# Designs tried in a protein design chat: VH-VL binders against q9yfq1. Part 5

Target 1, 117 residues: q9yfq1
Amino acid sequence: MLPVNPRDLEKMMRRLGIKVEQLSADEARIVLGSGETMVFRSPTVIVMRAKGQPPMVYLVGDYTVEKPREETAAEITEEDVALVAEQAGVSMEEARKALEESGGDIAEAILRLKGEE

## First folded at step 1 (VH-VL)

Design p10 (framework fv_praluzatamab)
Fold by ESMFold2-Fast, scan of step 1:
Structure p10 (fold): chain C 117 residues (1-117), chain A 121 residues (1-121), chain B 112 residues (1-112)
Amino acid sequence: as target 1 above (117 residues)
Amino acid sequence: QITLKESGPTLVKPTQTLTLTCTFSGFSLSTSGVGVGWIRQPPGKALEWLANIYWDDDKHYSPSLKSRLTITKDTSKNQVVLTITNVDPVDTATYYCAHRGYSGSYHFDYWGQGTLVTVSS
Amino acid sequence: DIVMTQSPLSLPVTPGEPASISCRSSQSLLHSTGYNYLYWYLQKPGQSPQLLIYLGSNRASGVPDRFSGSGSGTDFTLKISRVEAEDVGVYYCMQGTHWPYTFGQGTKLEIK
């Protein structure tokens, strides 16, 4: 088994009628089967269209992974509420509301309740 | 649901032009990556690919038959037409049109019922 | 043009027994994408061909799991783990890696 040389690869691509577009995007998001989202900031988007093939889309650039908001909301526990309430000096109901508004972010909830930056 | 159906004459005389129409439903030939091909099968013989037409109106023909073949589409009517010029008895075959599936992964994934064309004097 | 060679040409099988069909290509079908553009079709008596396997090893929609495809490069195999009466017909391999597309000559599976 010999690796395909660049000339043969180029000939195959031409025979397949591959059309290539390069686009610059502000953002791209891919929701994975795991429920996580890959977020690309200012990626280069390469769209390749070959006769008889679906569009092939390639994203070039660094990405970050975002977790689903629903899982974050599901992670709000009575323990989290109690911790926020104690640290911010508020009622459990006020703490729960702040946690819901912050998507479960404990630090953000505390800052919100204390009214500080 | 994807369906295709071939239509055309069942008997053609040698030297005449054969025109076959493929009428389909369940997909559009304006969808990127999609195509329709024609394949024939002489009685008791193997399958032979003839031509493809794609969403962007690009056309590919069997090299041995290219000078005799023309493939066209009418996207608004959901039809693909194959024309074969100067037919002779060896062109006697069942002619199929088939959906060239998304990604090429599903190459010829749905076929019409076929139409038998006999070339004789 | 790429030549696709199937063997055997005739395959008598006892119901319930396994069956295997070989397909060889005159040139490698392995594309730079990592795929072998190799397809298996079944043509039952009096019917149109139907897709069984795409990209070498993937079963098409509605195809029972007793059918499997394997291989890479120039040698490919279609296996039926336990042959049933409705499997009778002619099996064809086809390559889409190189233009023009070419089919094998066919393998006729018959019940003994």
Scores: ipSAE 0.000, ipTM 0.524, lowest interface PAE 15.6, mean pLDDT 81

Design p11 (framework fv_praluzatamab)
Fold by ESMFold2-Fast, scan of step 1:
Structure p11 (fold): chain C 117 residues (1-117), chain A 122 residues (1-122), chain B 112 residues (1-112)
Amino acid sequence: as target 1 above (117 residues)
Amino acid sequence: QITLKESGPTLVKPTQTLTLTCTFSGFSLSTSGVGVGWIRQPPGKALEWLANIYWDDDKHYSPSLKSRLTITKDTSKNQVVLTITNVDPVDTATYYCAHIDYGDYEYYFDYWGQGTLVTVSS
Amino acid sequence: DIVMTQSPLSLPVTPGEPASISCRSSQSLLDSSGYNYLYWYLQKPGQSPQLLIYLGSNRASGVPDRFSGSGSGTDFTLKISRVEAEDVGVYYCMQALQTPYTFGQGTKLEIK
């Protein structure tokens, strides 16, 4: 968040040779290292570019924090574990672990196990 | 293509108010980083900057003339208007409006109008 | 105010010969980002000024490569490697580092 209003910042940055552009946005989401997500609804987006520098982006507005989504893992059945173990040529324990990591997705679990050759 | 054209009276009497209009095409004053300036040139003399107006309605004026100048814009009509009060014969000049771009290239007065000669005489 | 001083004020040149115009500012035009806010304009007889060089050394769109700008801080030079008849006119430097934006006196380039 900036302590000055966007218009004053734009004027100041122009004098320093920095191109300033204000965008309207419907939503912005920032996934944090904690797995939490900052959600901005209708923020003002300010993009600043200077020659030879990466762009700098400022978001102005209120935000809410969403906790990391716990994906509802599909129920892992014994039949699914046996199928994955047979098709990938691994132990039942390895197949169960792959299914747990894929949230119960049989195809994804098989691909992961085959990729570990 | 960016084009600008100045319009206004060709003859004004001393003490009157001079109003000049710049009508443009090929750009919008709602675009970030864009502005329009006014520059004048008395016959046989150098160029003199008068005022700028920007997309965010920020206005800059020549300090020596600030008390006499007003610059405004009408974004929907693609027009910028300059008003000069209490004119004097020394205000006789060709008046130009010009486009300003603070984009990646930082162009100042990159495209100019054709100019309009204003004579201040009794 | 920043004062811009050009030299020479009158420059007669034989076609095909090089020409050089100097522009000096009373204060540095270099900002913290490395840009020189110095611009060169050409005003041909009876025409509006046209941009030649922006930010000290960059040629504007459509400007022939025989035109070049150089310098930094307070001393700038516009060079024409071989003058052509169409180059006749008055050349102006301008600073846009701070308001008021100011122009030099102009240099009149004439064919002799």
Scores: ipSAE 0.009, ipTM 0.542, lowest interface PAE 8.9, mean pLDDT 85

Design p2 (framework fv_praluzatamab)
Fold by ESMFold2-Fast, scan of step 1:
Structure p2 (fold): chain C 117 residues (1-117), chain A 124 residues (1-124), chain B 112 residues (1-112)
Amino acid sequence: as target 1 above (117 residues)
Amino acid sequence: QITLKESGPTLVKPTQTLTLTCTFSGFSLSTSGVGVGWIRQPPGKALEWLANIYWDDDKHYSPSLKSRLTITKDTSKNQVVLTITNVDPVDTATYYCAHSEYYDSSGYYEFDYWGQGTLVTVSS
Amino acid sequence: DIVMTQSPLSLPVTPGEPASISCRSSQSLLHSTGYNYLYWYLQKPGQSPQLLIYLGSNRASGVPDRFSGSGSGTDFTLKISRVEAEDVGVYYCMQALQTPWTFGQGTKLEIK
C-alpha cells in the first residue's frame, strides 16, 4: 500500500532500496486523455528512482480541473456575431464569416474586417 | 566473505545499561542498500527483532522496546552498537547481529548472514 | 503489529519423506512491487539462524534445492521434498513488510 504521509513513503522506499528525492514545485499540470488538465498549485513532488527502472513520480496536494481549450473550437454565438458586426460596421453575414475564419476570436475578426494591420 | 561477531558483557545486573557491539567484515555500512539488525532469543524461546540501522543512518526500533533502545554505527570501525537501558531478567537472551542488503531495487536479502550470538544473562 | 502464526509447532518426519510447514500472517505481505516480504530461516541446534528463503519463494545461496517456498498474501508454505538428518532444527518465518519485523513461533523438525 502507498502511504498517505510523504515521510512514511520515503521510509518505505528507502527500505526497498529506491532512491527518493523530494522537490517543491510551483505548479504541476497533467493533460488527461479527455483533454482536461489537472492543475496542482505548490505540490510536493516525490521522485523515486530504482536502478534500471523508469522513475516514478508521486504528487501530493489538491488539484483543480481545467476544461480543454485548444482542441475545442470556440462557439460562435449570435451575440458574438452582433458584437463584431456593430464594432466593424459590417453586416451580420460578413461578421459571421470573419468569426468563422478566426475560430471564434472576436478581436481578430474585428481587426480583419476593419483592415487594421 | 561476510562475517559478523557480537561482543559485550555476559552478565549484567537489573537496572543497568547493556551495550553490545557488532564488528563485521566483508561489507561496508556506507554501501547503498546495506543494513545491520539486532535480533535476540531468550533461552528456549522464539526469535525477537530489536532494531535495524542502514547505510544512510536510518533507524528502526521495536515499538515495545523503543524507549530503552539506541542503535548507532561507526562506519570507519565497521561496527554497529546497540544499547539497552534499565535491563530486567526478561532481557536474558542470546543477542545476534545480522546483515541485510538489496537483492534488487525492490527487495532485500533480510538477515542473510548472522553473527555467532552472545549470551547475556541479567541477574543479581 | 503483524502476527505470524506457524503450524505445526512440532514436526516429526521419517528420513526421505517430504515435510511441509505453514506460515500465516495477520495481514497481506504482498507489496506493490509484486514481492511478498516473507522470509524463512533455519536454526540448527546450538547454531545461529541461517536464511533459507527470501521474498517468499527465492532460495538463498548454498541452500539445497530440496527446499522451496510458496504462497502469497497471508498464506505461505515451506516444503522439503526429501528430509535429511541435517535438516533438523527450528524453522522460523518472518515478515519484513512493516515495522516491527515479526517472527513466527517456530516449528521444530525432528527425525522419527
Scores: ipSAE 0.000, ipTM 0.543, lowest interface PAE 14.4, mean pLDDT 85

Design p3 (framework fv_praluzatamab)
Fold by ESMFold2-Fast, scan of step 1:
Structure p3 (fold): chain C 117 residues (1-117), chain A 123 residues (1-123), chain B 112 residues (1-112)
Amino acid sequence: as target 1 above (117 residues)
Amino acid sequence: QITLKESGPTLVKPTQTLTLTCTFSGFSLSTSGVGVGWIRQPPGKALEWLANIYWDDDKHYSPSLKSRLTITKDTSKNQVVLTITNVDPVDTATYYCAHRYRYTYGSGSFDYWGQGTLVTVSS
Amino acid sequence: DIVMTQSPLSLPVTPGEPASISCRSSQSLLHSSGYNYLYWYLQKPGQSPQLLIYLGSNRASGVPDRFSGSGSGTDFTLKISRVEAEDVGVYYCMQALETPYTFGQGTKLEIK
């Protein structure tokens, strides 16, 4: 419930021995697992580093949510193509085509390649 | 381009064994997903599926005919052979072999067919 | 076995007019993959069958846009928007959801 402002967050982190850096950005985009994208315009970016941990990034600002594009559910990666090819027992070319047809859905691509008999 | 051609006897006597050979070009039965099927058509009647063979030597047969059918392949010769034992006049038909790709495009379909060979079973 | 029933059995049509052929299966052809394992073939007089439509609604390579397939589950339709003289022949539907693969009895399309 308490508003977490950049100044108060920096004080807390410094007390914990965490290095804090504050940046200004023109835009930030976060692609969610749902396929939706959070778009921040001119957010304040706070980067915190602790030994042995990946950086922690805190975004301050309002955002809007963009819907997934109708024809672009996800980028098709070489790793996804290899996984589908291995699991379905097909060539990389066939796996890529199945992923294109499924919009990047690995499970659906595998089912499409199975056949019925 | 994919092409297939059936060969075998044009006349067979009842109780004999019928052997048909499908010779093809433009594809290999060593390619994953590839298969060849046999379909027949008695004069003036509908098409009837008989058997399939696939790249991995997986075989499927029409259940009503299974005891009389054998399908084999010779990948190096680009040939598929169908054998029907104990033939009867009702086996008189044009016999086709056809290419099948099991995955994605053409899944469950026969997309390229041979010209067909008419086999008459009569004394 | 899955029984495939076509109607009509005979379809006289005037060139340029549309034509529609129905195919009904005794069991749903919709697989868990979302595909209907239904196929349409054309056998022109004296020739081998040729694939027109695969997996219910997809046109095979080289097949003109005037051919379309539709339907799901047990009821399927093949439509020809403008019949040409070269479309004469017997049309068959086939299911490949399970063995044995089965064909309809055929629909003979003739020019009036």
Scores: ipSAE 0.000, ipTM 0.526, lowest interface PAE 17.0, mean pLDDT 82

Design p4 (framework fv_praluzatamab)
Fold by ESMFold2-Fast, scan of step 1:
Structure p4 (fold): chain C 117 residues (1-117), chain A 122 residues (1-122), chain B 112 residues (1-112)
Amino acid sequence: as target 1 above (117 residues)
Amino acid sequence: QITLKESGPTLVKPTQTLTLTCTFSGFSLSTSGVGVGWIRQPPGKALEWLANIYWDDDKHYSPSLKSRLTITKDTSKNQVVLTITNVDPVDTATYYCAHRPGYSYGYYFDYWGQGTLVTVSS
Amino acid sequence: DIVMTQSPLSLPVTPGEPASISCRSSQSLLYSSGYNYLYWYLQKPGQSPQLLIYLGSNRASGVPDRFSGSGSGTDFTLKISRVEAEDVGVYYCMQALQTPLTFGQGTKLEIK
């Protein structure tokens, strides 16, 4: 009953009242709960729609998995320490430690010292 | 308002060709997913599906009758024609045409014509 | 071909009482879409068939609440909660999962 050929499948779904649209995409990305991303290069996208129902989307193609973004360390300067100490209302020593823990990220260091809401 | 009406001869002799026309209004056979089917009902018996034609001119026939059936459409005239060759008394029935709605409504007939009784006898 | 079998074929009912009609298919009518491609029609005396239920359980426009469809796969039921005189006629189930489209034999509902 289910045809192998995509053209015949579209005709069959059309007769069942299901609209089928096939798209060619340059890229598709799915961000997973782990923080990893599935990356599809030039996938075929099939969208099936029926009245009153949410669409069903199928991705066909190979994919690769990208790791979560890596932290980048920055140089810690005396000016950065002073800025963090003043903005967070802490000592220079406490500000320096926060900057070391954040890899030199001024915004991150200030957030650590002020606490998360 | 969707309406369909069947027309054709009421009496046909065995071995002749029967031609029935379905004339409709309220929809177009150029609309994606839409089709028109033919169903018949011999006196006192159950409904029997004969053929469907769709907006893209795709055609489907009952396998047991396929060699005798031809279905065609004229989208601009809002007509669908069914032809049955080499008729036999067992082809005596009320013939209906019916609207098949497009994609969103699923696969079925929602509106039917009034039917036309065709008697096959000598 | 998919064979559709209805029971009972004759159903005498007292007005105001419930009625139930069974329809069984030789193959599952549940498709990967999640729908059952099963339909119910009513043919009143001297009239054309009219759609009652589509896709197993959905009432067609204008069909009274007393009509309901249920079931999945191969076993389906049409119920009328309180039969009225105007419900007299022959009820047919139909499958539209694949061609040829096939109908049950019909169930004739009559008032006692």
Scores: ipSAE 0.000, ipTM 0.547, lowest interface PAE 13.7, mean pLDDT 83

Design p5 (framework fv_praluzatamab)
Fold by ESMFold2-Fast, scan of step 1:
Structure p5 (fold): chain C 117 residues (1-117), chain A 122 residues (1-122), chain B 112 residues (1-112)
Amino acid sequence: as target 1 above (117 residues)
Amino acid sequence: QITLKESGPTLVKPTQTLTLTCTFSGFSLSTSGVGVGWIRQPPGKALEWLANIYWDDDKHYSPSLKSRLTITKDTSKNQVVLTITNVDPVDTATYYCAHSLWFGELYYFDYWGQGTLVTVSS
Amino acid sequence: DIVMTQSPLSLPVTPGEPASISCRSSQSLLHSSGYNYLYWYLQKPGQSPQLLIYLGSNRASGVPDRFSGSGSGTDFTLKISRVEAEDVGVYYCMQGLQTPYTFGQGTKLEIK
């Protein structure tokens, strides 16, 4: 692990010929391969640059994880409830409950309800 | 720890090509930020920077001498070679190679070789 | 090219007395990083140059604390608080901000 003290970090990086620049940012977002986003609020950003090389960025601070955009909570519509009720042969109340438990996933709701019958 | 040594001819005739080799130990030219420079000093005069080569093979030359200078490295042999074409008596100088660090710009020259005196005379 | 000008060029000093050498650059050596890319070297008679001060004010390893560097932008000073016989030689300032890297004319420090 790199030293936390900026002066010690600079001294170490100087020995490697790496330029160290410390920035204060309002926000940093890293979109991961999973689709999740790491959100840093007011992180300290340390940028290390070596000649002819891409920069290295070292983020210091707490972060939170946001779910992928595609998982924005789906609104359960009356049409979705009716479709699930018809396909699974259950009441509108049972269909709505299954949709709430599946996060709005119609196929998953139908599969669960057919298993319960 | 870090040691550099210059080698090459001590006497060269005008119009010939001068080739100088810097052989070093205690560091690698594959290490990020590391470079080797050549600096010369005519007898009784000030120091004059000639060229630098860095770990990433980036090369810098004194603009006034650029057309006559070539700097190369052989990282596996721990050597840097400087070639000066079409020499004349004004090129008579002690030639030094030096370890350098890059830190956004040249960080510094810290360790220097002992120097090799090259006399250009007919 | 950045021109480096030293003053004085000849500096006779009595042992134990302080000495001061000035270096001026034709343009600012202060980089956006906050560093001044200014260096001081000492060349003792018959020897290779040795680094004394880097980035304006930092002493190189093994350099006695009687040596100090100061200044910013275009005006820099090397001070020796009490000169010793072993300090005899030619002092050079150098800029590393841009190529070509350039040296001053040198200041010869002499004991008499």
Scores: ipSAE 0.000, ipTM 0.534, lowest interface PAE 13.0, mean pLDDT 83

Design p6 (framework fv_praluzatamab)
Fold by ESMFold2-Fast, scan of step 1:
Structure p6 (fold): chain C 117 residues (1-117), chain A 123 residues (1-123), chain B 112 residues (1-112)
Amino acid sequence: as target 1 above (117 residues)
Amino acid sequence: QITLKESGPTLVKPTQTLTLTCTFSGFSLSTSGVGVGWIRQPPGKALEWLANIYWDDDKHYSPSLKSRLTITKDTSKNQVVLTITNVDPVDTATYYCARIYDILTGYSYFDYWGQGTLVTVSS
Amino acid sequence: DIVMTQSPLSLPVTPGEPASISCRSSQSLLHSTGYNYLYWYLQKPGQSPQLLIYLGSNRASGVPDRFSGSGSGTDFTLKISRVEAEDVGVYYCMQALQTPRTFGQGTKLEIK
C-alpha cells in the first residue's frame, strides 16, 4: 500500500470542511480559573474551523504566568448598611452581612435579604 | 432536491469544439467538499470518466484526454462547463454531469447524476 | 491506470433468486485510512447511473437492504439477496483511489 501524497491529504482536510489558518499575534492571554493569567509573547496561533463546530484554537510557544490582579474591594459604608436594612426590613447586622456577601452591591444585598419571592 | 441537467449541441462536426453545460440546483459549489464531474458513455459501451472540478477550483482530467479538455465553473450561476476540442466520431456518447460528495475521506465519487445528453459527432 | 474487471458480463436471474457480481482491481483499493475506495452503480434501462454502494460496503441513501457490498483490497462483490424486476440494468464498479477514476466494463442483469 502506498502512503497518501501531500496533495491528497490537503484535499481530504478540505473535504472534511476543516479550515486551517495561521495567525500573526503579538500576545495572547488566557485567564485561568485560579485567577492567574498565562501570557504568550509572539505565539504561533493556529485556528481550525469545521462546519457546524466551534473553532479550535492551538497556541504554541512559551508562556509566563501572571498572578491575579487584586481589584479594590467595593467600599461598604454605614450609609449603605442603613439603606439596605431599611429597604429590606432587617437589622443593621443582617444588612452588613448581606453587603459583605455581595461585595458591596446594594441591589444584590436587598434582593438576597428579601428573597425576591 | 438535488438535480443536475446537461445542455449543449446534439450534433457536432469532426474537428469542431464541443461545449457542454451542467446546470444544477439543491447544492452550491461554494460548499467545502463538493464538486462536479463529467462522465460519458458511448452507445452500448461502459462509463468513462472525463474531468472533475471542486469548490476550490481544483481540476482533474483524464490523462488520455487532458490536452483536449477544459473544465470551468461559475459558482454564482450554479453551472459547470466542459469543453472538448477537435472532436471526432469516437467522441459520440451520452455525456453526464454528476455531483461529487465525500466528506469522510475527501476522495471523489458521484452521488447524483444528470439525465445525460446524447452528442453525435458526424459529418 | 487501475483496471477494473467485472464478472459475469451477462447475468440472467429468475425473480426472487439471489444474484452476485464480482469486481476485481489491478491494484489494491485499500488505503492507509482503512477504506476501500470502491463504489457500485446501477444504470437502469434508459436512465442515468445511480449510486448503490460507497466505500466498499455502505449502502447509499434509499437503497434497499437486499443490496450489499463486500470485499477488500482487489476482490469485491455486490450481492442482491432477492432479485426484483426493478433491479434490471447494468451494474458498474468504480475505483476512486487514483486518477483517472476507472469503471468496470459493466454487468447486465436480465430477468430469465
Scores: ipSAE 0.000, ipTM 0.524, lowest interface PAE 14.0, mean pLDDT 83

Design p7 (framework fv_praluzatamab)
Fold by ESMFold2-Fast, scan of step 1:
Structure p7 (fold): chain C 117 residues (1-117), chain A 122 residues (1-122), chain B 112 residues (1-112)
Amino acid sequence: as target 1 above (117 residues)
Amino acid sequence: QITLKESGPTLVKPTQTLTLTCTFSGFSLSTRGVGVGWIRQPPGKALEWLANIYWNDDKHYSPSLKSRLTITKDTSKNQVVLTITNVDPVDTATYYCAHRRYSGYDYKFDYWGQGTLVTVSS
Amino acid sequence: DIVMTQSPLSLPVTPGEPASISCRSSQSLLHSSGKTYLYWYLQKPGQSPQLLIYLGSNRASGVPDRFSGSGSGTDFTLKISRVEAEDVGVYYCMQALQTPYTFGQGTKLEIK
């Protein structure tokens, strides 16, 4: 959308049958196809609605990117350690340490063991 | 788009060494999380995984074949090479190379080459 | 090694009818992360394998909605709601929970 002065913008949106609502949120999270999450802290949320169309939502604010995480997989099990050790080709102890450092994130543990870091 | 193509001899005699080359485009084997694997299929049989190599030169081999397999890469040429020593008629198969990437918890072979048939016969 | 067993091995189907393929693993493919490391591939006659389903139930890009994957633990199913001529080929399940990655023996789907 191109910026215009506030009153002309309101008139234009009204003529197009678009309702605009501005919300303040404490947090917004967008889970991307990569598994990464964009985290917005205190963003401004703009919701635009038009009859017969799905709503359009705009998030305005700074964000940070968090690595993939499974909320249901907080525990580090022997099976997790074995999987990481096998996939990364390292000892069980090295795999366990990587999992502890990643908070139980299997993908991050494997990348850490195989990557430059 | 990601493409891979296998090349090598079509006929090899028992006890010889088989060398296969995978030439690819659309990705770099210097990119973190990227790898290339080799999978084979004997005529009329199931698929069998052989080896993987990753961007950091990390290598994994099928345990039953490890003593006979060597996988290497040439990142500048966009090539991965698989070598199998002391071949036997049971090594007769179509050999595929495939692209692999770690993305979140996802570990899949998503793009495959056309395959190259290798016959081991006296 | 994890052993993958498919059933049936041969599946003749009348065009337009549904088809179902079973895959069983010798141990659970459900990881503590909640992910199931099961994959389905289709190999059409004279072609390379192509990915159909990843992580148990997710359709790969370009795969028609008539394909679906389901199951958990050790029992998995690939369903085709309405079989078409282009679906002929050999279907393979695969586990990537641990190395060596292993495939089922394949299910050949044919139009009768």
Scores: ipSAE 0.000, ipTM 0.525, lowest interface PAE 16.7, mean pLDDT 80

Design p8 (framework fv_praluzatamab)
Fold by ESMFold2-Fast, scan of step 1:
Structure p8 (fold): chain C 117 residues (1-117), chain A 123 residues (1-123), chain B 112 residues (1-112)
Amino acid sequence: as target 1 above (117 residues)
Amino acid sequence: QITLKESGPTLVKPTQTLTLTCTFSGFSLSTSGVGVGWIRQPPGKALEWLANIYWNDDKHYSPSLKSRLTITKDTSKNQVVLTITNVDPVDTATYYCAHRLGYSSSWYAFDIWGQGTLVTVSS
Amino acid sequence: DIVMTQSPLSLPVTPGEPASISCRSSQSLLHSSGYNYLYWYLQKPGQSPQLLIYLGSYRASGVPDRFSGSGSGTDFTLKISRVEAEDVGVYYCMQALQTPYTFGQGTKLEIK
């Protein structure tokens, strides 16, 4: 950017009608057209607003990309994961995967885990 | 930013108990899906997974070492502790703790690792 | 236990040349979700391992596009299109389909 003293920069932005806010966020997620999600951990968020225009948002921070989930039909709870893991005799991680594949259907998840073992 | 750091003794005698602490920042083990694992590497050898602990206190251990391993967490202190009983010289290794991206994510990997701490088991 | 086997174990490469590392699993790593639970790590001399590739083919954050992962089921390949001096180190594949998570023996990439 153009480097001027802070007071002059504020005056210039005020004349342009631009308000700037800096926010701290715990997480930001951007769902892409591909179905993948960009995940930012603890990014700095800069929001610039001008009257009559949509806001401009800048995210500063590293990000990771998550692959899309195709088989999510219901919210997966910790209780459901624990139940499936206990009933099928598998880890919590495997139980969660089975529940995601079954769209949250506990019975189907258990059958899926037992049927492939 | 996610960071992890291992701490513990650098030298342990055979038959003693080894306790290692992983102190982390940039994430919480109260967050659904998040976990921390321990991996070791003997000098000049391959990586070997030891144990995982997750937000819900679910624990997994390497079957060959399970009788000697205990993993615990203190969510309020941002710490995970690994204990290995009855150590012997073959337990000499660099011990790493690592952040594991959680169950709800597609990654299921150890994405950020600590610097490692070398533990020598010798009389 | 799923056994992971890498080849070659030693890989001398001239800078700018391509490199390829193979990883084979004793069981299929393809889950019913469509994902292969195969991961590639690089351990540079004196450093901790760093994630390169997750779920068989996806590059981790900050990893140059000269690195690529391919394969499905039991046979996987890590390719480096143009090796640079900073790529020196030991490459490991890992499966996380089931516990215990297991690593290959490692492939040491060295500059000729």
Scores: ipSAE 0.000, ipTM 0.526, lowest interface PAE 20.8, mean pLDDT 81

